# Ledger of designs, part 34: VH-VL binders against q86l99r1233to1411

Target 1, 179 residues: q86l99r1233to1411
Amino acid sequence: SNKESLPFRRDVIEKVINHLRENSLDTEGIFRLSGNMESVRGIVKSFAHGEPNLSFEVHNISNALKHYLRSLDPPLIPYEFFLMLLDARKNEDAETIRNIFWKIPSDNRVVLTLLVDLMVKISENSNVNKMNSKNLSIVFGPTILKPRTPTLDRMALMTETQLQCGIIQTFIEDFHYIF
Key: E = the ipSAE of ESMFold2; O = the ipSAE of ESMFold2 at other seeds; V2 = 0.75 times the mean of E and O plus 0.25 times the DockQ between their complexes.

## First folded at step 16 (VH-VL; framework fv_adalimumab_6cr1)

Design z2 (at its last look DockQ between E and O 0.94; V2 from the best seeds 0.76)
Fold by ESMFold2 at other seeds, look of step 16:
Structure z2 (fold): chain C 179 residues (1-179), chain A 122 residues (1-122), chain B 107 residues (1-107)
Amino acid sequence: as target 1 above (179 residues)
Amino acid sequence: EVQLVESGGGLVQPGRSLRLSCAASGFDFEDYAMHWVRQAPGKGLEWVSAISWNEGYIDYADSVEGRFTISRDNAKNSLYLQMNSLRAEDTAVYYCAKDMGEDKYGSGFDYWGQGTLVTVSS
Amino acid sequence: DIQMTQSPSSLSASVGDRVTITCRASQSISSYLAWYQQKPGKAPKLLIYAASSLQSGVPSRFSGSGSGTDFTLTISSLQPEDVATYYCQQYNEYPWTFGQGTKVEIK
């Protein structure tokens, strides 16, 4: 509640993902290792203003993308898809997950496709970068898939987090089937 | 700029409870994982507990599991540690520590509070 | 649990000397290691994260290296203000663990 949400800028997100695709596939701990907090904050502001500044060490850029995506309202996967995706994951139903993905608005689908494709490429090089599909799913699950109203029940929060991660892991592992 | 201010330490008898608080400012508290780390007098550092940015992951050192409860209030920029069934070996300075990361992985502690002393003695 | 072993436990060196502190993990932690400096009566201060990345505001005489199980903190030219205890810490997996510390003094 203390932080202002940021505008969805498809063009900015595409530029940042393309930059990371060119510069991060052999970077150890990409999306897991942090950058400098003040640098990351400044980069996030440049994203929000539509003028991304990418002249930084790659970990500052990847962290800025994470923080920018987390600050979107509505999130990259709109709120109305949250419960149905979690239910489909609970049933381990990749076909239903695929059907739900194709109902997401087209601008969001394009960005999500680019983002998950980046994660697939990173995970394929995990011997070098140390980031497999499970690692990436933990980073991105709650970042891009969140409920409209968060629960205060600790056990429910933990269960929801596991399912959120599972959805992203399914996106990565079954990319060509779903996307 | 970034500040973490602990409070709630003191002298207590074994078996009693104490609640520590940490007030955060100068950064977006809701974006980061938070931890408690303790240091017994004259000793090294020991990690105590972690809570992720959204509270979806919580973990404890074996020595405090079942007795301590970490929590956070993102609206108040505050971290808490409820310490029940205190023992002499819990005597330490307790630090509030900001994780550089957000989730269960984390990335190390870029900012620390001043610490609050907890003494458990008869 | 991942045990972190620092060496030496203590050292004395002259101003201007190159100082090296090592840290060994009981299993691979990739590059998920931080170094902290702690002065008496003060909280620890982050020096190095991700094994080799220098924290903002830390003098360039500090550097970190290593990956896997063996890590090194180097002070290229020891200064009087560097008298402190230094800790390594792994964040590869919970519970996160620290080395036992290395006390650095001036001769």
Scores: ipSAE 0.705, ipTM 0.895, lowest interface PAE 1.7, mean pLDDT 93
Fold by ESMFold2, look of step 16:
Structure z2 (fold): chain C 179 residues (1-179), chain A 122 residues (1-122), chain B 107 residues (1-107)
Amino acid sequence: as target 1 above (179 residues)
Amino acid sequence: EVQLVESGGGLVQPGRSLRLSCAASGFDFEDYAMHWVRQAPGKGLEWVSAISWNEGYIDYADSVEGRFTISRDNAKNSLYLQMNSLRAEDTAVYYCAKDMGEDKYGSGFDYWGQGTLVTVSS
Amino acid sequence: DIQMTQSPSSLSASVGDRVTITCRASQSISSYLAWYQQKPGKAPKLLIYAASSLQSGVPSRFSGSGSGTDFTLTISSLQPEDVATYYCQQYNEYPWTFGQGTKVEIK
């Protein structure tokens, strides 16, 4: 990676998710449509400093959240859970996915719960915002669930991406069972 | 300042290969999807290929699938297009284009290079 | 594949005129449409994304509207520097496709 990783700030993420819950559920293409690159960069910087600046159009805020989560090291779902979750998804084993979720450190679990709850709310309004569980899983899969060492094998990378998306789709669709 | 600088174009005979490169600077290259777009002389724009930020999604126009390979090196801030089995209809200016988005959905091209000319003749 | 059809293919207008260019998609693309300006010998430049969002640094005389299949780029008061070819482009689904272009000239 050519850029600096960012610190995990639970309080910042909570504020950003709450803002989006109040302001994005009716927004067409939320998390899919892009914001202005310079605005997004500035907002991400405000997240990293612990004082989120949310005085922007909603697409800039949603994109800043994606970029912030992508820049976390370790990722929101810590590296040690990556292979376990992918294997559980490959076997379509929601019970194991639930068991793994509850082993994740508590601060990460709280943020995951808030983030996935937001995705559930967005997907419930997909007739308006055009973002269903599959759409959201494509956006968030590789963003929050990453291997410690990325593979260079192209077929393995495509398979991993499908499984990463599948985990997030499972989180959204089975929210009340897993969380 | 965002810059995208293409290189590797030139005159080549049909059936031969070329490798295009695009050097990126002024933004976090590893965060964005990248594309190749081409424009034949006097013609409009044609999308050629896409690669997502994490390389988990790659796609090609039908006219180049099986002959062209897109790749990226995030450590070097570089995008590549390997063009094999070149044909006269591949003659075009090839643009490196930055997606506003990161994954397969994308959001259009907020920055473009100035292009590199590929001429396939004789 | 989604075909994008622009109208007109070319136009001439006077400085200060309101110019309207339309783009029709062969199927609904929601609001997943961009407009580009290309001056002779130059790469395209993004003007509008998401059908109606103005790109940073683009003059406010440019605006976009529409959703679904019918989209419009408007230049409220044509300036000499607006002489260019304008392209619409859908990004709803791959392959991404462009309109054929609209050449804008000053009378």
Scores: ipSAE 0.684, ipTM 0.891, lowest interface PAE 1.8, mean pLDDT 93
ESMFold2 (binder alone), look of step 16: mean pLDDT 93; pTM 0.947

Design z3 (at its last look DockQ between E and O 0.89; V2 from the best seeds 0.75)
Fold by ESMFold2 at other seeds, look of step 16:
Structure z3 (fold): chain C 179 residues (1-179), chain A 122 residues (1-122), chain B 107 residues (1-107)
Amino acid sequence: as target 1 above (179 residues)
Amino acid sequence: EVQLVESGGGLVQPGRSLRLSCAASGFDFEDYAMHWVRQAPGKGLEWVSAISWNEGYEDYADSVEGRFTISRDNAKNSLYLQMNSLRAEDTAVYYCAKDMGEDKYGSGFDYWGQGTLVTVSS
Amino acid sequence: DIQMTQSPSSLSASVGDRVTITCRASQSISSYLAWYQQKPGKAPKLLIYAASSLQSGVPSRFSGSGSGTDFTLTISSLQPEDVATYYCQQYNDYPWTFGQGTKVEIK
C-alpha cells in the first residue's frame, strides 16, 4: 500500500501555487474541503509528469497539491531538518527556526516560500475563506515536515504532530521575520 | 473498485473486549483519514472515532472515550477498533468509513464498509 | 456538540414529485455538511458533500443547498429507486453528528 514516491518538480509546484493564488483566495474551505478522488488522482499524475492539468474545479487542484507534496520523498522540508525544527518550536525559538530555514537547499526553500506566502494570503482573507493560520497549519504541518522514522509511542506521536503544525503556523504568522 | 470489509464482530458479554478490523482496497489507504461509525438496531447513525492519515490525530465520541482505541496499519491497509469494557449500549452495526480528507478536518465519508454486528449481552 | 435536526422525519410522495428534506444545525457549520442515502440492510451512500457538491455517480436529480445553519436536499423528480432513509451530517467540529434521518416512501 506504500505509494511510489514522486519526483520533486519545482516548476510544477510554482505553476500550481500561482494558479491557486489567482483562483482560491475567496474560496470557502480551501485546502480543507476535499475534491473528487479520481479527479485528484488524475491531476496528481499530471503533476508527476511535469505537465500540470489545471482545468478543474479549484478544490480538486488544492487537494492534488496536498497529495503531491505528501508523496514527495524526501519531503519538501528534507528529513535532516525535522528534529532541529521541532526542538526549536518546543523552545518557542523563532530566531533558531529562521536560521534553520535558511539552511534548507535553495530549490526547496523557494518552493516553501511560495507555499507559505500563499497560506499567508489565504489567512489574511479568512473572514471570507474560513481558513486561518491554525487551520492551514493543521493541513500542511505533517504534509511537508515529516520524520524519517515515525515514533512508536502513541502520545509522543500526537505531541510530535502538534509541533509539526506549530512550525508551519510560525512560518505563516512570522512570515516576514523568517523569510 | 474501492472496498472496505469489516470483521471481528460477534456476541460478547458485558465488560469483555472485542477487536474490529477493516481491510481496505482500491485506493491509497495511507492518504486518507479513517473513521468508525455505528448504528444501533432500528436507530440512526452515530460517529464513534477518527484517525488521521499519519496517525497524529485521534478522536472519540464521549460515550466510548477511555474504552475504545482506534488504530491503523498503513502497510497492511487496515483500520482497527479495540473495544474494551463493552456495555449493552455498544450493541450496533459498526461501519468502517473512508474520509474524503486526510487530517482531523475531513470532508465526509465517500466510501463505507458493509458493517459488522457487535452484540453485547449476558 | 452540534445538534443536527432533520425535517420531516418521514414523507410519502409520488413518482415524479419534487421532494425537499431540511437539515438545521444548532450553530453555524459553514458549508461543512454531507448528505447520505441508506437503503434497508445496506451501508450509507454519499450523495452530497460540502453542502452542494454532487458526489461522482450520483444522479443529477439530487442537489444540495444552504450554508450556515439551514440546509436542504432536493430530489427534483422522485424515482422508485430513491426509496430510502436520508441523513445529513456535519463535519465542522468533532464529534461529527448526524441528523436523525428522513424516511422517504413512494405512495
Scores: ipSAE 0.711, ipTM 0.896, lowest interface PAE 1.7, mean pLDDT 93
Fold by ESMFold2, look of step 16:
Structure z3 (fold): chain C 179 residues (1-179), chain A 122 residues (1-122), chain B 107 residues (1-107)
Amino acid sequence: as target 1 above (179 residues)
Amino acid sequence: EVQLVESGGGLVQPGRSLRLSCAASGFDFEDYAMHWVRQAPGKGLEWVSAISWNEGYEDYADSVEGRFTISRDNAKNSLYLQMNSLRAEDTAVYYCAKDMGEDKYGSGFDYWGQGTLVTVSS
Amino acid sequence: DIQMTQSPSSLSASVGDRVTITCRASQSISSYLAWYQQKPGKAPKLLIYAASSLQSGVPSRFSGSGSGTDFTLTISSLQPEDVATYYCQQYNDYPWTFGQGTKVEIK
């Protein structure tokens, strides 16, 4: 990898999600629109050091969260759950997706619950913010659900990405059933 | 300092192939979507192709679909455009462009290379 | 495909003048629009993203406004270094499309 993996800091992620819940539900294009690259880079660094700096315009903070989550190794949803979640999505099996979710380690489950709850609240206000469940799933699918070894087959990679997005969309749309 | 440096342009005959490269530095290349944008001499800008940060999405302008293939190598901080079955109308300066965003949605191009000229002529 | 139509195709103005360039989309693109400046022989440079957000390092005399289908780039006081061609670009849907450009000159 060309950059170092970042440490998982549950307390930092909780603070960032809470800040976004209080400040982003009416923001057009939240998680879709970009921030300033230097600001985002600096904010991500503050997350990794355990002292999040949230005194920035909200798009810089939302983008920093995305970049931070992508830099986690292992990812927010640990590698061993990747294939079983994709298979459950292929079979359109929300019950199996729910059962797999509850096997994820508890710190990861708490963070994932907070993150998906934020996405639910954003999507419920999509008439204002323009971000529905499908939009958010495209943003977060490959960010939080990753294979240990990515395929090199272009067609398989595109199919895999669609399934990753579909799992996150299922989390959002069936939140109260799964979580 | 963000830099995008294109290479691989030149004069080629119609029907031939050419491969463009773009070397990126000064940012975390693996975090961003990348694009090719072209400009025929004296003309406006035309979007050519996009590839997402994780390579899970790629797309093409209708005029090049089936002939051009975008790819990236995140370990080498490099973007590529394989151009097959070149036509006279493909004559343009080809720019490597960094997306401000990561996925298929994007947010516009905050950095551009200086371009590489491709001329397709008999 | 979303068609982007710029107006005018060209203009001449004096140093210090307020300049406006408009861009109209063939369907709603929300705020997913960027403005670029291109000088002869140079790559385009981002001025405005998200319809109204000023890119870092761009002079404050540049501003963007609009949403939906109608967008405006404004130069509040034209300077000699602003002689260029200006492009709008939508990033709402693929294929991404540019306006045909507006050439700005000094009288």
Scores: ipSAE 0.686, ipTM 0.891, lowest interface PAE 1.8, mean pLDDT 93
ESMFold2 (binder alone), look of step 16: mean pLDDT 92; pTM 0.944

Design z4 (at its last look DockQ between E and O 0.88; V2 from the best seeds 0.76)
Fold by ESMFold2 at other seeds, look of step 17:
Structure z4 (fold): chain C 179 residues (1-179), chain A 122 residues (1-122), chain B 107 residues (1-107)
Amino acid sequence: as target 1 above (179 residues)
Amino acid sequence: EVQLVESGGGLVQPGRSLRLSCAASGYDFEDYAMHWVRQAPGKGLEWVSAISWNEGYIDYADSVEGRFTISRDNAKNSLYLQMNSLRAEDTAVYYCAKDMGEDKYGSGFDYWGQGTLVTVSS
Amino acid sequence: DIQMTQSPSSLSASVGDRVTITCRASQSISSYLAWYQQKPGKAPKLLIYAASSLQSGVPSRFSGSGSGTDFTLTISSLQPEDVATYYCQQYNDYPWTFGQGTKVEIK
């Protein structure tokens, strides 16, 4: 791509997730509705510099988190777990997904646990916020689970996206079993 | 400053093909979904096709499914529409539109190109 | 497919008047609605997203309201530069669909 990747900052992500847990569970379309593009860009810069600026309307914050997580290199779920997780999802094997999750480095696991717990809380209030587990999985699947080398085959990309979403949906729906 | 510039429109006979291009600048093109929207002369707006930021979701209006192919090249900040088997009813101004969102969901089109005219007539 | 119906199809008003345009969806679309302004010979311009959020650089005389099936765009005090056709658009589900447009003119 034409832009630089961003470093993983556990402390920043934890602060942002805690802010969203306190301010977003009743927000319609959270993580689905967009914010102002220039505001989101500025907030992402503050995350990358380790000094998150959370003095914005909540959709700007949720969008900034999505864009920050997508820009991480290595991604939140490190590259070496991509193929294993997709294969386990393809086989509908939640036990193997759990086993793979516990092999992820501890800092990444803590952040992933906080992020998925936030998604569980949002989905439990979906009658108000309109964001169920399927909706959230579409938002977060390709954002946090990425191949090291993207395929150029269109049909394979669509299949990978479905599997990436399925893994996040499994994390949300089977949270207590996996985490 | 966000800019979207379409090209490749023109006058063609029914059954022929055209390829439309859209050059994007002023934002991180690779982060957002992109769409084609068309407007027949004197008519309203019609959504044509969508492609997600990572190309993992692609969709088409029923009227163009099987004939049109949307694609993107993130390294070139470019969106494309391959239009095969053109019909008179495909005559329209074609707009390149930036989605405010990234995936199959979205939040509407915050930036549009000025459009390129496609005329399908003998 | 979700049908979007705008009312009125056209209107004529004086400078300074309050103008109201409505948009009705054939089924609930929550708040997943945008409003666009299109001047003759130009591309559409986003005014409102998420039913009620004002896009950057859009004058504050524009506002949007509604949720579910019934939505309103309001121009609190019509200005000469607001002569245009206005479209609503749902993004709840594909295919994304537009209303048929409302042409606004000055008497």
Scores: ipSAE 0.764, ipTM 0.908, lowest interface PAE 1.4, mean pLDDT 93
Fold by ESMFold2, look of step 18:
Structure z4 (fold): chain C 179 residues (1-179), chain A 122 residues (1-122), chain B 107 residues (1-107)
Amino acid sequence: as target 1 above (179 residues)
Amino acid sequence: EVQLVESGGGLVQPGRSLRLSCAASGYDFEDYAMHWVRQAPGKGLEWVSAISWNEGYIDYADSVEGRFTISRDNAKNSLYLQMNSLRAEDTAVYYCAKDMGEDKYGSGFDYWGQGTLVTVSS
Amino acid sequence: DIQMTQSPSSLSASVGDRVTITCRASQSISSYLAWYQQKPGKAPKLLIYAASSLQSGVPSRFSGSGSGTDFTLTISSLQPEDVATYYCQQYNDYPWTFGQGTKVEIK
C-alpha cells in the first residue's frame, strides 16, 4: 500500500452519516455514482483532521465516506473478527454473525450500526435511488471488512470478496435481528 | 497531475503473446478500478476488461475472455494486460483507463493514457 | 449486452451554432452514462459523467441531459477546438458499451 492510514474519528463519521441520512435517501445511484476526484480527496482530508467539510454536492460526500472508511487501519470491523464472520457467512449462520457483532468494540459497533442503518434506509427507498441491499453490499463489503494479511491467491481473493459482500448484505437484510 | 502511460505494444504474428503495461501516477492508484479499452484503426471504442480496486472483481469482453488476463500491482502503481493467442481482430490501440469508481459498478473513465498500438498480422 | 445508438453519425456546423448529439440505450441505464470527446490522434477525454455532471476543466458550453434510455450532449456555441468525435458510454451493466461515435466538423 502506498497510501497512509487514517485515524478512526467516531464523531466525524457520525456527522457524515447524519448528513447523508438527511440528504441522500432520494439520490439516484448514491454510493455508486462518483464524485470529482479532487473534491473527494479534499473532503477526506477534512475528515482526517476532525472537521468534516460537508459543503459539497452529495455524491462527493458519499464517495469521501467510502474512501475514508477504506483508509482506516485497523478497519471498521477489526481484523480479529474477519475469519469468524466469513466462516459464519459460509454456513449461512445469522445467529453466529449476530454473536460476533456484539463482541466488536463499542465505538466500532456504534459507527457500524449507524452505517448499516443508513444502508437499510437507502435500500428501503431503492425504487427511487436504485440502490438495493445487494448493490450496497458490493460497495461496502471489502471497504469495512478485510484480513490482517492480504490474500494473494487470485481465486481465493474473489471468493473472499463474495463472502465480504454477503456479510454486509446479511447485516442489511437481517438488521433488526443482528443489531 | 494524473498520468497513465502504456507500453508493450508492437507488431506480432497471430497466435503469439504480448504483455501490456500501464504506469500510473498523480493519484491514489490503489483506490480506483482500472480498465483496458481498445480502438481498432479508424473505428470506435470497445471496452476490453476491468479490475476492481482490491482485485476482487475482474471481467472481460466475450471476444477476449480466456485469452487475455488483466492484473494490477498496487505497490508499483501498475496495470497489466497479458494477451495470449492473438488474432488479427485484436489489432487496435489499447488504452489504460482510470475508473472514477472503485468496485464492479464503476462510474466511467475520468483519465486515459495515450494508448499503445498492437498490430497482429502475418 | 446494452446497445448504445448515437445520432447523427456525423454533422457539420458553423462556429457559434448550437449542436446536439443524441444517444439511445436499448434498455434503461438510469443515469449511468458518460460522454467523451476524442480529437484526431488523441486519447478520449471525459466531458460528462452521470448523464449531466460536467467533468472538471471542461468548458461550460458542454452540457448533458437525459435519464433512462434517451440522452443528449449539447454544445451551446460550437468552437473551432470542438472538432472531434464524440462517444456516449453506458456503465450500468457489463460489458460496458459505447455508442458508435458522432463526428463533428466545422463547415
Scores: ipSAE 0.743, ipTM 0.905, lowest interface PAE 1.5, mean pLDDT 93
ESMFold2, look of step 16: ipSAE 0.724; ipTM 0.899
ESMFold2 (binder alone), look of step 16: mean pLDDT 93; pTM 0.948
ESMFold2 at other seeds, look of step 16: ipSAE 0.709; ipTM 0.895
ESMFold2, look of step 17: ipSAE 0.736; ipTM 0.903
ESMFold2 (binder alone), look of step 17: mean pLDDT 93; pTM 0.946
ESMFold2 (binder alone), look of step 18: mean pLDDT 93; pTM 0.947
ESMFold2 at other seeds, look of step 18: ipSAE 0.688; ipTM 0.889
ESMFold2, look of step 20: ipSAE 0.701; ipTM 0.893
ESMFold2 (binder alone), look of step 20: mean pLDDT 93; pTM 0.947
ESMFold2 at other seeds, look of step 20: ipSAE 0.731; ipTM 0.902

Design z5 (at its last look DockQ between E and O 0.90; V2 from the best seeds 0.00; counts 0 for: pae O 2.1 > 2)
Fold by ESMFold2 at other seeds, look of step 16:
Structure z5 (fold): chain C 179 residues (1-179), chain A 122 residues (1-122), chain B 107 residues (1-107)
Amino acid sequence: as target 1 above (179 residues)
Amino acid sequence: EVQLVESGGGLVQPGRSLRLSCAASGFDFEDYAMHWVRQAPGKGLEWVSAISWNEGYIDYADSVEGRFTISRDNAKNSLYLQMNSLRAEDTAVYYCAKDMGEDKYSSGFDYWGQGTLVTVSS
Amino acid sequence: DIQMTQSPSSLSASVGDRVTITCRASQSISSYLAWYQQKPGKAPKLLIYAASSLQSGVPSRFSGSGSGTDFTLTISSLQPEDVATYYCQQYNDYPWTFGQGTKVEIK
């Protein structure tokens, strides 16, 4: 990619997710609506430096989290789990998805649990915030689950994207079974 | 500063093809959805096509579906529009537009190029 | 397709006047609406996103309001540099659609 990858900072991500849990459940379009680009860039830099600055309007914080997670290399769900999860999703095998989740490194599992729990709480209030499980899966699928080597085949890329979204949707809808 | 620079417009006969390019700078191009929007002379704005940050979602206005192809090259910070089987009603200024968002959802177009004129005439 | 209807199609006002432009959607679009300013020969410029959020660098005399189907752009005190055509745009569902535009002039 043309931009610089960012380090995984569990403590920062936990603080950001907890802030959003307290401030975003009633916010229309949360994670769908964008923030101010300059503000978002500054907030992402504060995450990368380990000193998260959360004194911003909530859409700037949610967008900063999306951009930070997308910039992680390796991603929140490490590369080695990508094909296994896609295969399990293709076979509609939630038991295998759960088994794979519990093999993910502990720090990543903690963050992923907090992130998906936030998405569950947002989706449960979708009458107010307009963000259901499908909406959230479109936002987060390719952001947190991606291949080490991206495909150049356009049809394969579209299929991968659908499966990536489907895995996140499964995490949200089957949260208590998987997590 | 953010810049979007379109190129490839010109005068062509009906039935011919053109390829438009948009060079992006001043932001992380690979993070954002991109669009083409056109404006016929003396008319309003018409959305033409969208492509998500990872190319996992692509869509077209009905008037251009099957004739136009949007694409992007994130390594080169470039957006493209291949326009085949051009018609007189395709005559417009074509704008490259940056979405504030990343995926198929949008929050508006926060930066626009200067536009490139396409004239389709006998 | 979601139809966006602006009113009025044109207006003429004095410097210092409050100007309001309305935009009506053919179905609910929640708050997924943007307003743009376009001067002759120039690209559109984003003023308002998410119905009411002011884009950076846009003067505070611009404001947006509304949700669902009825939206308003307000210029609290019209300035000479505000002469332009203004467009609303919905981004609730594809295809994205714009209003037909409102031309604002100074008399």
Scores: ipSAE 0.618, ipTM 0.867, lowest interface PAE 2.1, mean pLDDT 92
Fold by ESMFold2, look of step 16:
Structure z5 (fold): chain C 179 residues (1-179), chain A 122 residues (1-122), chain B 107 residues (1-107)
Amino acid sequence: as target 1 above (179 residues)
Amino acid sequence: EVQLVESGGGLVQPGRSLRLSCAASGFDFEDYAMHWVRQAPGKGLEWVSAISWNEGYIDYADSVEGRFTISRDNAKNSLYLQMNSLRAEDTAVYYCAKDMGEDKYSSGFDYWGQGTLVTVSS
Amino acid sequence: DIQMTQSPSSLSASVGDRVTITCRASQSISSYLAWYQQKPGKAPKLLIYAASSLQSGVPSRFSGSGSGTDFTLTISSLQPEDVATYYCQQYNDYPWTFGQGTKVEIK
């Protein structure tokens, strides 16, 4: 990769999610529509330094969150949970997905809960914002759940991507059961 | 400064193959979806293919499905289009285009290369 | 496939005129629409994204409006350098489709 990985900053992510909860639920295409590339870069830099700059149009903030989460190493859902979550999704086993979620370290679980709760709130207002659980799962699946070693097999990669999206969709649709 | 530089175009006979390359610089290539868009001489724009930031979503226009293969190498900041079984109707300028977005969803193509001409003629 | 119909196919106007180009989608595309300018022999250039958001470096005389199926690109005061072909493009769902273009010329 030509891009430097970023550390997990729970306090930054919480501030950004709270800002989006207050400002994005009625926004058409939130997390789907892009922002200005230079603005997004600057905002991501502010997240990495621990001083989130949220004085931007909301699409720049939502895109900065996506790019920040994608740049985390380890990812928001730590690497050791990747295969077990994918296997549980293959078996359509929400109970096992719930059990795995509760094994994730507590700081990561708190952030995941806030992030998925935001996605639930957005999806409940999808007649206005046009972002349902499937739309959001496509955005966030590979962003927060990824393997330690990416596969080079195209068929395996496509299958993994479908399962990654399915896990996030399960988180959103079964939020109250899992979280 | 964002730059996209296509190469690999040329004159080929029907049924032959070509591989197009696009070298990207000035942005974090690995964060964005990339596309090929073509324009036949004197005609409008036609989307050809898309590939997501992580390669987890790939799609093609019906007219090229099964013949063209899009790929990317994020370590080399490069996008590719393998074009097999070329036909006269594939004659066009082929543009490498940066998506403003990362996954299968998009907000448009904010940067384009200057294009590379592919001519398929007997 | 979502069909994008531009109108008019060409127009001629004087410097300083207000110019309007319309794009109609065959089904709702929400606000997932971009406008491009293409000058002869050059690559397209993004003007407007998300139906109404102005791309960096694009003069403020360009604006976009609309949602759903009906969209408009407006040049508030046509300049000589605005002679080009203009394309709309939907990015609601694949395959991505462009309008057939509107050629803008100076009288």
Scores: ipSAE 0.641, ipTM 0.879, lowest interface PAE 2.1, mean pLDDT 92
ESMFold2 (binder alone), look of step 16: mean pLDDT 93; pTM 0.947

